# Miniprotein binders against tRNA-specific 2-thiouridylase MnmA (mnmA): the designs that were tried, part 6

Target 1, 344 residues: tRNA-specific 2-thiouridylase MnmA (mnmA), of Desulfotalea psychrophila (q6aiz6)
Amino acid sequence: MIKNITGIAMSGGVDSTATAILQKQKGPVLGFFMKLNQPDYETQRDRVSQIAQKLDIKLEIIDLTEEFQEYVLKYFSASYFKGLTPNPCIICNKEIKFGLFQQAILRQGVERIATGHYAQIHKTAAGYQLHKGVDPHKDQSYFLSRLSQEQLAHSIFPLGGMHKGAIYDLVEAHGFHDFRGTESQDVCFLEQDNVVDFLEQTAEFSASSGNIVMNDGKILGKHKGLHRYTVGQRRGLGISYPVPLYVINLDVKNNNVIVGENEQLFHKTMAISDIHWISQPEREDLLHASVHIRSTHKGAQASVILKENNRASVIFDEPQRAITPGQFATIYKDTQVLGSGVIL

## First folded at step 14 (miniprotein)

Design h3 (from g4 with N77L)
Fold by OpenDDE base, look of step 16:
Structure h3 (fold): chain B 344 residues (1-344), chain A 99 residues (1-99)
Amino acid sequence: as target 1 above (344 residues)
Amino acid sequence: SEELEKKIEELMRLLYEILRELRKEYGDPRAVKEVAELIFELIRLIEKLKKTGDPEYLKELLEILKKILEILKELGLEELAKEIAEAIKEFRELLEKLK
């Protein structure tokens, strides 16, 4: 093992560039770019190559296209076809970025990888803790909520203690002036608007038209396949009603989109399964925690009732809107990510 | 029914109070977990009741409350148990009126 080399996950973005700069200041680095099913791969590759060259970083490309398809894209498409709303970024981080990609880097004798994620790792006697980034607007800890202790042990998040403004200042000080305004909030492999198109092009596509219905069974129209709808959706329903209607549920069994008023989107309870704990809770019965029900959710205080088989029942202090099956619920104690589960 | 709605609101407040108390350390985590799960089920039932207005859910509500009552007694939460007992009485009376 070549001691003291840090692998840098370079993507061509401001965050990965800042990470590269910061880690290079600390010691020897190797750059790594991940080839996936990026629609703009060539453009990204060229950009990363230019950045690496400017920073005098040796760049290696690791092709994980097939693995990404197997672990992420299939999950993504299959979830929608089951009436679930996936979070492919969480899966990608677990299986690809901090999975196969990290492993490939580590096999080259690198001890740890550095990424531009806005989160913090705290090493304790009990293990590695994952915490929120200090920038509340850029915190990405939610997306890292499925990482193992081993994955955390081999990860560095240099930006976790920084605000986004400071990141821009840093890269600009090193001659990178073209990053402002270029951030994409989209899924790493798909633009949000292209989700439907992507799904319909998959080999697994078998969606059929069905009814849009109220809770009382009243038919209001036809849907063009369940994969086009998610809980809380208002747009694209093609129905006329005196008040705004939202998708409140997907009835896969009957192939119905159930719609209702905004009030019907609010619930005090949810169930979660397949919980992965980064940090084991101190209690085995009942937790009081902040629960994030999606990546953009600010967190809601809840009672988390721990159940067998990595399940939990969640009671929110206040009703939460558009609790979406298939999304991940991330459980926090203050800034610490305890773990996450799949919303049922 | 306005009366039912009011009683449900009062019950909900009580259930959350119980949850707050259950967050304290007690000697039997299993009992805590059990009563908390019953509260979870009860809240979901209340949501269904509000949505449908079906009196049959009141019967189920009463059964869950009885189970909660017994566990609260076991946990030594006597004041909360008393409040649940009162709620049971009130909902029973209401159910009788709806027959």
Scores: ipSAE 0.863, ipTM 0.954, lowest interface PAE 0.5, mean pLDDT 92
Fold by ESMFold2, look of step 15:
Structure h3 (fold): chain B 344 residues (1-344), chain A 99 residues (1-99)
Amino acid sequence: as target 1 above (344 residues)
Amino acid sequence: SEELEKKIEELMRLLYEILRELRKEYGDPRAVKEVAELIFELIRLIEKLKKTGDPEYLKELLEILKKILEILKELGLEELAKEIAEAIKEFRELLEKLK
């Protein structure tokens, strides 16, 4: 095996292709494509192979299908049964892409793996820092907030300092003209509906019908299982009401979907648990930081009160909409990701 | 009631003022964390009071305010402690009116 080779995570999209181009300009590379239970695996595999061949990059396929299926069975089933909304992409990055996949690549003697993520890794005397990508519309740092120091140490994000337009220009300059106008591949293929279908097919998963109610207890209809609903959801309620209603809470104790008007989705406080710090905060008591409660959230200034056992109490400067138990709250200082925790 | 809602909004502004002051470094991180957590509990209690209108939450609110007052004095935040003491008097009077 050739030492000091950079591994390239190749997925067949414009971002991974640009990553491969950029890293090959810097030294020897070896391409890696992970096989999961992708619905279009054969098409994606063929596309990645063609790209690798055109770039003269040796490609290896790492089959993680069984491991991915086990991950989905345990994590998502447990989360949905408790009325929690899991985050597939943040966990997939932590456990699969930078976990099992990265480990398989490292075992071949490759020292680092480059991926097409729009985020930045800054090495400092105190350790590795994760920062937002410079393109605010493409930044993916939220989804990387569970990565360990070891995972960051083995990672390269060449696109973090670039804008999406420059990425298209780069690949086109190297003979790849088919990416413009195609659908983005930033969406995790394991979408919510796919997970719901999976959960309902297992012999161990059984969901009880229950009521759709307002906060005062008024029954408006019935639901077919709490796992089918997400806080903030408006569609698919199957009820008639004079004004728009949204899911505001999943009541596991009483097996109720609680609905209400949009204003009832706003809260000033949030509790989080299982906090992972990429970079430890400077104070042990509290900090004032930008907290993102989902990937599309613009971020909100908050007082973060640090508690024992990797917990925190969060007080937002302004009320936040649709705080969703089971999702992740990511804590930022300016562009730096400090860490993330599970919303309670 | 309208009187209660007005007092709650005044209290909320005071609580955020305390949080801003706590961002400055003080010599006892344990006390800072404790008062900040009491503020967190109080904001959640206020939300319950506003949604339900149940005056029983007003009794719990007074208990939390008394604890906040003691810790503010411990931290040397005398002006904010005086404002909390005034809030305690105001909410105690409101509770007596609702009896």
Scores: ipSAE 0.814, ipTM 0.939, lowest interface PAE 0.7, mean pLDDT 88

Design h5 (from g4 with E25Y Y26L)
Fold by OpenDDE base, look of step 15:
Structure h5 (fold): chain B 344 residues (1-344), chain A 99 residues (1-99)
Amino acid sequence: as target 1 above (344 residues)
Amino acid sequence: SEELEKKIEELMRLLYEILRELRKYLGDPRAVKEVAELIFELIRLIEKLKKTGDPEYLKELLEILKKILEILKELGNEELAKEIAEAIKEFRELLEKLK
């Protein structure tokens, strides 16, 4: 067993490069790059190799292409076809990045993996706590809300206590000047702009045209398959109306896109299922917590009613806009991630 | 009606007050869950009532309020129980006017 080696998840981005620099200063490191059938894999690999060489880090490539397809892409496609909006990044982190990838690294005798995520791990007597990164604009704790205690035990987030500006300064001080203006969205391996094209290329694609309707049943037009729409969407409806209309619901049973005004997107309640707890709540009945309903949500104060079978009912103090089935609700106590569930 | 909307707004304030008190309550967690779930159902029912204007939802609202009242009495919160009882009376009177 090679004691005291840290594995570095290297992606070729600024955050992973900074992570590599910081960890190399602390002790011996090994670099790891994950192959996931990225469209630009060769370009990414070459970039990572150059960074690793410049840092004098041995780089290993781990191929998880098939596993990514099985655990993430199938979930992604199946969700849209059910009228749900998935979060593939949360699943990827759980199953791939901190799952199979971490396990492959640990099997090589590495003790922990360091990643460029903006989150914090606090070790306590009760276990590992996940907290928000100190940079509120870069916090990635939402995407890590499904990690187990074991996954957290083998993880390091060197950037969790830093602001993005300090990261650029750090890498520049080490001779990396090419990262400014190139925000690699290191969080998602799926380009958001190609979601529809990706779905339509899947072998399981069977979307049919249907009606765009108001709540009163008035037909306003036709949609090109439910997979093209999500709650809160305004663009791409192809309808004319005197006021802005938004997708307020997807009626899978009748193959309808239900549209309405902005006010109809606001709700005080939601239900969640398949709750995973990173940290068990102090109470078993009713929590007062900040609940984030999507990755870009600032969080809203809510009453969380804990139910059997990893379910909860959520009552927001204030109405929340575009609560989207299939998205994850992440439950926070201050900066601490308690857990997350799937919005129903 | 404007009267119904006003009563709903008052009820909503009361429901959130109950939730705030439940958050502080350290007694029977089952009773807390039950009241909170009833409030959850009631809020959803109110949203349906506002959307449809169907008086049948007002009947259901009354039944949920009665259940909340019973549990609040069991929890020993006489003040909130009194407020819920008054709400029941007001909504009952309104329902009779809508028949």
Scores: ipSAE 0.849, ipTM 0.949, lowest interface PAE 0.5, mean pLDDT 92
Fold by ESMFold2, look of step 15:
Structure h5 (fold): chain B 344 residues (1-344), chain A 99 residues (1-99)
Amino acid sequence: as target 1 above (344 residues)
Amino acid sequence: SEELEKKIEELMRLLYEILRELRKYLGDPRAVKEVAELIFELIRLIEKLKKTGDPEYLKELLEILKKILEILKELGNEELAKEIAEAIKEFRELLEKLK
């Protein structure tokens, strides 16, 4: 049988649908839908099946529920035990979507897997490079910064060179008229609100209450678990105070949420660990790069001091707000993702 | 104090100037890394000093500046070494005033 079959990661949203349309025009395809702990799995499965049928694409379901639950619970529990704010979408991409899911698809004889990510893969003599998608409002390269060379080699991102408006036009031209004006269904359900709900619903997760305090020790209220709070957060504190207060630190030792005024959130430095390089920097000592400290961050120029044991010290040209331990710092040179590390 | 804040601002500008020069230097990655890391620690120390006013942080600041001076001299950066030496003198005088 022909070994040029392209796998399509189908999730029922506009981006995965456009991906399927584009790839089917290029050759034989097989559709794949992964079963995780989606809260609306049955509805999503039915929708993906209807899309696959309309496109005349054979669909296979790959059940990764147990593996996902093990990875998610282990990663998030360990992070919250250390007072860290984890990034579920980066880990899901690395370990599940481009990990277990990709491997299961490849074992069925599929050559490569296409997903609806807004990012670009460039093959060079030195290896595969990951670049930002051309639509700056939809670029997802930040979330793909942990991918290995092997994972990139088996991946196709057909939407990386397109703008979101063209995606809607494409699917509508192929008979799909219901996507405009709806939230994307290709987004990872592990976004922060979903992950908190997910963790609290599992029998294995537990968290302890504690105090909300100022730097001077003044108690302003109580919290229901450190996992419910993020550095930079203003809303949801349940306290009264004459000026706005923000979470500035999660103190795991004393089980306290530390709050303060907005000015206390700005810092020029951070340390990162567990750096993964998609593309090795040319210098071994110091580089000047754009660093994103979260997915919504606009990026900031910084000096990145490369240290042993996959660590770095980062000095920003300008102070950055709400640097959050446990999140990922992604290092860019122009449009290219060099790599990412965990903020300490 | 107001004088301390002014000298901190001057030092911060100098530290970023040194970082810009280190990014241009091609010959000694271990020395480049060491100076840059000392600058990183110094910037963090300055944040603590500004928050607390604790003169113990000023003593640590002087020790780091001395290490930077020594490495800049080894690298042959005479102009930056002179500026760091001037900063050391100024902060040592400030420390004496705060005792």
Scores: ipSAE 0.754, ipTM 0.926, lowest interface PAE 1.1, mean pLDDT 88

## First folded at step 15 (miniprotein; from h5 with N77I)

Design u2
Fold by ESMFold2, look of step 19:
Structure u2 (fold): chain B 344 residues (1-344), chain A 99 residues (1-99)
Amino acid sequence: as target 1 above (344 residues)
Amino acid sequence: SEELEKKIEELMRLLYEILRELRKYLGDPRAVKEVAELIFELIRLIEKLKKTGDPEYLKELLEILKKILEILKELGIEELAKEIAEAIKEFRELLEKLK
């Protein structure tokens, strides 16, 4: 007997619940919940279990605690030592959720995995394309820009064609009345503050105090470690100055946080490395595309100069504020994600 | 100075015009990459020049413009090559004033 089983990534939030409802209507499903180093694991597990029981979905827990802990220490500590601001969600999607988690699910004989992401997968003659979700305020395609063709082939994003209001209506129609107004979708265990606290508690992590300085070398105060600061940051500096100051740069060589006025945050150029293409670009030399420099960025038109070794030089049509090394630049053609690279 | 700022603004406009022309050019992708990368370097250099006023950046600017000129001639983009040649003349005169 032939049986197509769809795996459901269940997390206890409204989006994963809606995903489970929608996919169960289409065929047999199995629910999967990943155990990481979540601070409220027991509470989250119990909630996911209750949802699965209410939906009559068999739930399996996949324990990735050891792998996640090793990965977090390596990736984030390495980023800190280089003065980079890492992007935990984009890396977690690539390596954990659609990597180790997806692999574990597929090994159990499940053919495809559905998640509650607001993005669209379009199968074409040339392969799988990743597109923005239709709800422009909830679109998550930026965070999925590192996925491979194989990862996309095994993935289903049922919410990509829907708006958030319809998601609440759907789960309420199925007896789930407590989600509205919770804002649970944008909460990530790997948010910067959580990762910083986690890293500082580990035996192998250490950070050096240093100076907060202006470009001319004037010392304005001290910092508690470069890893606590992000380009563009204004709050939490603990310094006195007649006008607002922002983090302009993290100087690893001298262990300094460099600050300046808002105008110093604007640049027309950036370099990116380690480019991954979901869809190959039309030309091998120069592209004109929309580039997002972080998840909250509106996107900006730019010339993208393709270089050797998966690098590119980017020239924006208009200056962009707070270009942040270590974050990802995602390259779009209209609604389509072409790929992404690490900002240098 | 006000004259330097005006010349920089005109050069920036010209650089974006060259980028727009390169997007339409369908031959010799290595030369297109090279001149586009020189424009990238030049825009970064202009930012440093505007922030510091250091005339050493003006010397570097002239060297990059010369390289851009040679490649534009090689690509047959003659109108913009002539504009770059004029820019080289103007910035060379400015550099002589600062010596």
Scores: ipSAE 0.729, ipTM 0.920, lowest interface PAE 1.2, mean pLDDT 88
Fold by OpenDDE base, look of step 15:
Structure u2 (fold): chain B 344 residues (1-344), chain A 99 residues (1-99)
Amino acid sequence: as target 1 above (344 residues)
Amino acid sequence: SEELEKKIEELMRLLYEILRELRKYLGDPRAVKEVAELIFELIRLIEKLKKTGDPEYLKELLEILKKILEILKELGIEELAKEIAEAIKEFRELLEKLK
């Protein structure tokens, strides 16, 4: 067992480069790049190799292409076809990045993996706590809300206590000047702009046209398959109406896109299932917590009613807009991530 | 009706007050869950009532309020129980007017 080596998840972005720099200052490191059948894999690989060489870090490539397809892409496609909006990044982190990728690294005798995520791990007597990064604009704790205690035990987030500006300064001080203006979305391996194209290329694609309808049943037009729409969507409806209309629900049974005004997107309640707890709640009945209903959500105060079978009912103090089935609700106590569930 | 809307708004405020008290309650977690779940169901029912205007939802609302009342009494939340009892009376009277 090679004691005291830290594995670095290197992606070629500014955050992973900063992570590599910081960890190398602390001790011996090994670099790891994950192959996931990225469209620009060769370009990314070359970039990572150059960074690793400049930093004098030995780089190993781990191919998880098939595993990514099985655990993430199938989930992604199947969700849309069920009228759900998936979060592939959460699944990827759980199953791939901190799952199979981490395991492969640990099998090489590495003790922990360092990543460029903006989150914090606090070791306590009760276990590992996940907390928000200190930069509220870069916080990625939402995407890590499905990690196990074991995964957290083998993870390091060197950037969790830093602001993005300080990261640029750090890498520039070490001779990396080309990162400014290139925001690598290090969180998702799926380009959001190609979701529809990706889905339509899948072998399981069987989407059919249906009606766009109001709540009263009035038909306003035709949709080109439910997979093209999500709750809160305004663009791409192809309808004319005197006021702005939004997708308020997907009726899979009748193959309808239900549209309505902005006010109809607001709800005080939701149900969640398949809750994973990073930290067990102090109470078993009713929690007062901040609940984030998507990655970009600032969080809303809510009563969380804990139910059997990893379910909960959520009552928001204030109505929340575009609660979307299939998305994850992440439950926070202050900066601490307690856990997350799937919105029903 | 404007009267119904006003009563619903008052009820909503009361329900959130009950939730605030339940958060502080350090007793029977099963009873807390039960009341909170009833409140959850009631809020959803209110949303349906507002959307449809169907008086049948008002009947269901009354039944849920009665259950909430019973549990609040068991929990010793007396002041809020009295307010729920008054709400039941008011909604019952309204329902009779709508027949």
Scores: ipSAE 0.853, ipTM 0.951, lowest interface PAE 0.5, mean pLDDT 92

## First folded at step 17 (miniprotein; from h3 with E34Q K51R L77I)

Design w2
Fold by ESMFold2, look of step 19:
Order: sequence, then structure tokens, then C-alpha cells
Structure w2 (fold): chain B 344 residues (1-344), chain A 99 residues (1-99)
Amino acid sequence: as target 1 above (344 residues)
Amino acid sequence: SEELEKKIEELMRLLYEILRELRKEYGDPRAVKQVAELIFELIRLIEKLKRTGDPEYLKELLEILKKILEILKELGIEELAKEIAEAIKEFRELLEKLK
């Protein structure tokens, strides 16, 4: 019996299925599925069980329902109370998938855990590096920018060196013909659901109405709670105005949604805090790097001024649209993720 | 005014030139941080000046420029220091006209 068991994070989609196939070819595996507060749990469990059975992989369920609810409620509530727009996928990866879930799996004696993320882990003399996946349209390295060295050391990303088309070909060659042409099912519960609706269903969450105003204080309407609005948003404002208006700021102190024209969304500077470095920067003063201000952002060249207490001041070479407090700024050098911080 | 706007555009180009120069290695990382942070503050102040038109921000800009000049000289970045000194002179003249 070999003791080098690889855990497979299985979620029922094409990427996790391909991961299971690839890792089983390399050695003994165990499949693992997270039980959270997802409303479709039974359907998802049945789907994952069917895939595991077809692949002849023993499947175990890790129940994290209580831990997930407590942590998610605290993080999202605190963020929205401060007028911040949180990033559920980054936090879910850091604290749940590679945190509690990974730790529970390791306690069962597996060596490392493979997931279907499109990113690369490179082991060097200086430690583990996180790099973009080779498929530029599927790269997920942004969402993994909070992982620690220990979390990376226990992780395998078999899809990082592959393109999405090859993934469909692989699963089809192993008898899975239902994935092509359908929506991916390898997503976190929070990515698929409206986080706002989740929070409002709790007895402990409360938010108050307020005004929708312009910078000069002119009242244009009322909002349904700051947590329902994001910087850069145009839809769902419920106001009449001769030109399109966008959320430009959330004013917690006055409980106002501040709106303005598109041009007011562009800024050359931002501040970030709580920086986590996967790889320490080569200089202690100033970096010139590519910075992504959200997952869909194209990345922008910037001067990153390193400050004490894991803070930085960022000066973009070109103005950036809709810099959003509470989201994460991820700092890249070429393909390498150096780290990320919270936008202030 | 149009003259103020043109001088601000020239200053912005100069500030980015300084940022590019700071990518070179210097023996004093604290001084590099200080001048880069002053540039960060100055860019934000320029945005406020353009948005509000408040001449009090112009006074603050001059104070920051003087600090930038001092640190550029400390770092030995003489050509850019001369350009900042010229910018200070030009903005002083503009401020006197606005009094």
C-alpha cells in the first residue's frame, strides 16, 4: 500500500473532473467534497458522487457548514458595514477551500490536495511561487493571491499548464460527454449566488435606507442600503437624470450613495492595506509592476510604493476606472503573483 | 485657467519622469520612498485642484514641490531637480497672479 495519497477537490464540474482523471493516472487518490450552506447541496452531492463512482474514486464529504456560516457572515457583514465591496472568491479560497477544507483533508493522511484551478505553482530555492495559468482566458491566479507558503506547499494545480479545449477533450476521452457547451459547474457557492440576498436572510444583518446624491449634495433619490451598491454600477439606481450616472463612492458616515458621470470613475492613484506577499519583493522601497484591481481587470502598470505595516501607495501609469474599496489589488511581475492587498 | 492647466500637464509629465528615474537603484531606500510618496500626494492634490479650483490646493502643491526638490538633490538626481526648481518658480508666479 502506498502512503503518498493525493486528495482531489471535487465539485462536479469539468475542471475538477479533469483534475481527478489526471491525478489518478499518477498515483492513489481520494476525492473530497465540501458541504457548506449551499441550497443545492443534495443535487451537487449526487453529481459529484456519480463522477467519483465513474472514475472509481472513493469520495469523502467534509462538513464545514457551521464554520462557513460563522466566518462568511462576519466577513461580509463587517465589509458592508464599512462601505466596502468584499471579494467572496478570494476569501473563500484563502479561508475555506485552502484553509479549513485543506486542513481537514490533510488530517486524514493525504499528502497534498489537487484542485482544478488554472494557475501554476513553481517550487524554487526561495520558496513556492504562484504563476498565471498558461491559458490567458482561463487564468485564475488573481483569486489565489492570498495563499500562504504552507497552503501552496500542500497544493497541486494540474490544469495550470493546459488550455480549456484540451480539458474538454480529456474528459470526453474518459466518458464524460455532457460538459462541452454547458456552463462550468466548478464555482464556489458564493460566486454563483447573490451574496446580498444571503446576508439579508440572516436575523442579525440590518441596513438602513438613505439618499442617492451627487457630489454637491443634490438629492436624486433613495437607496435600499449601501450593501446593494458597488462603485462603477449604473443599473439598479432607480433615478431619473439626463445623462447616465454611476456609483462613484459609498459614504458610510452620511449613509449616502454618491453618483456621478463616468469620467469621475477614473483615478491615477490608490492606497492598499493588509498586503500579503507570496513572494517578497526584490526592493524595499518601490516596485514597478502590473496591478489588477479586480478579477476582470486587464492589469495596469504602476509604481507601488512600499510602506510600513503592509501598506502601499499605488500610482498607475494610466488612469484606472472604478477602483473599489474592499476589493483586492493583486501585484504581478510578469506571470508571477507577488501578493495582494485590500483597496482602501 | 488655460495656463494653469498647461503647467499642471507639464508637471504631471515631470512627476512620471521622476518615477521612472526612481526605478534605478539608489543607496537610500528611505529617501526613495519619501520622494515617491510625495509624488503620490501631489498627484492626488492635483486631482483635487482640478475638481474644485480651490487656490489653497495650489499653496499645498508648492510646499510638496519644495520637499521633492530637497530629496532629489539628496539623491543626486540633478537634472530633474533643476526641472522641479523651474516648476516651483512658475507656480509661484501663477499663485501671485491669483492673489
Scores: ipSAE 0.842, ipTM 0.948, lowest interface PAE 0.5, mean pLDDT 88
Fold by OpenDDE base, look of step 17:
Structure w2 (fold): chain B 344 residues (1-344), chain A 99 residues (1-99)
Amino acid sequence: as target 1 above (344 residues)
Amino acid sequence: SEELEKKIEELMRLLYEILRELRKEYGDPRAVKQVAELIFELIRLIEKLKRTGDPEYLKELLEILKKILEILKELGIEELAKEIAEAIKEFRELLEKLK
């Protein structure tokens, strides 16, 4: 092992640049950039190279294009065609960024990888805990909710204790003045965030037109394939109705888009499966926790009934809007991420 | 009916009260889990009932309430068990009126 070297995941963004700066101040570093299916790979590579040069960091490129296609893109496309709404970022973090990419870095004798994620790792006697970043607007702990203890053991999140404003001040103090206003939250492998166009260009595309229906079976129109619709969607339905209608469910079996009024989007219950625990809950029967049903959800108080085979039944204290099959539910105790499961 | 809606609202409040009670430490975690799962099923059933208005769901509702009642008695949650028993009576009476 090369003692005392930290690997830096460099992406050319402000957060990874700040991470590189902070870690370089602490000791020797090596920079790493992932080649994936980025539409602007060459531009990103050049940017990262310039940043690395300015910081006097040796940069290595790790090509994971094929692995990204297999683990992330295939999952993404297959999910939509099954009437599920995927979260590719959470899968990418688990399988690629903190998976194969981290492993490749560790094989070079680096002990840990630093990333620009806004989350915190607390080492305890019982293991590593994942906590929210201190900046509530930038917290990314939701996207890290599938990480293993081993992955956490080899990770550093230098920004987890900082606010976004302080990050800009830091990089500007080191001569990087062009980051303000340039941040994108877009899906990294989509041009212009056009999910529909991407899906229809896949080799697996076989979606067919079907009916848009009410709960009573009344046909209101035709849809252009289930992959174009998500629970809670209002736009692009092409129907006329006296009140606003929303996609309330996707009936894959009958190839129907089910629509209804806003009130029909609210539910007090959901089921989750394939739960991964970062931290095992203290109780084996019933938890009271904050549950986030999507990355942008603020969390809702709920009773979580633990079941066999990494399943749970969830009862919310208050009705939640647009609970979406295929999304991840993340379970929190205060700032601590306990784990996450797939919404059924 | 307005009467049914009112009874469902009262039942929902009672179910959440039971959930709050079940968060306390009890001697049989298995029994606690069973009651909680029954409550989960019952809430889902109530949501279906509200959406469809099908009285057949009232029959299922009664069966679940009976199971909840028995487990609450086993757990020694006597006051809430009495409330569930009363709810069962009220829903039975309502079901008879709807026949």
Scores: ipSAE 0.861, ipTM 0.953, lowest interface PAE 0.5, mean pLDDT 92

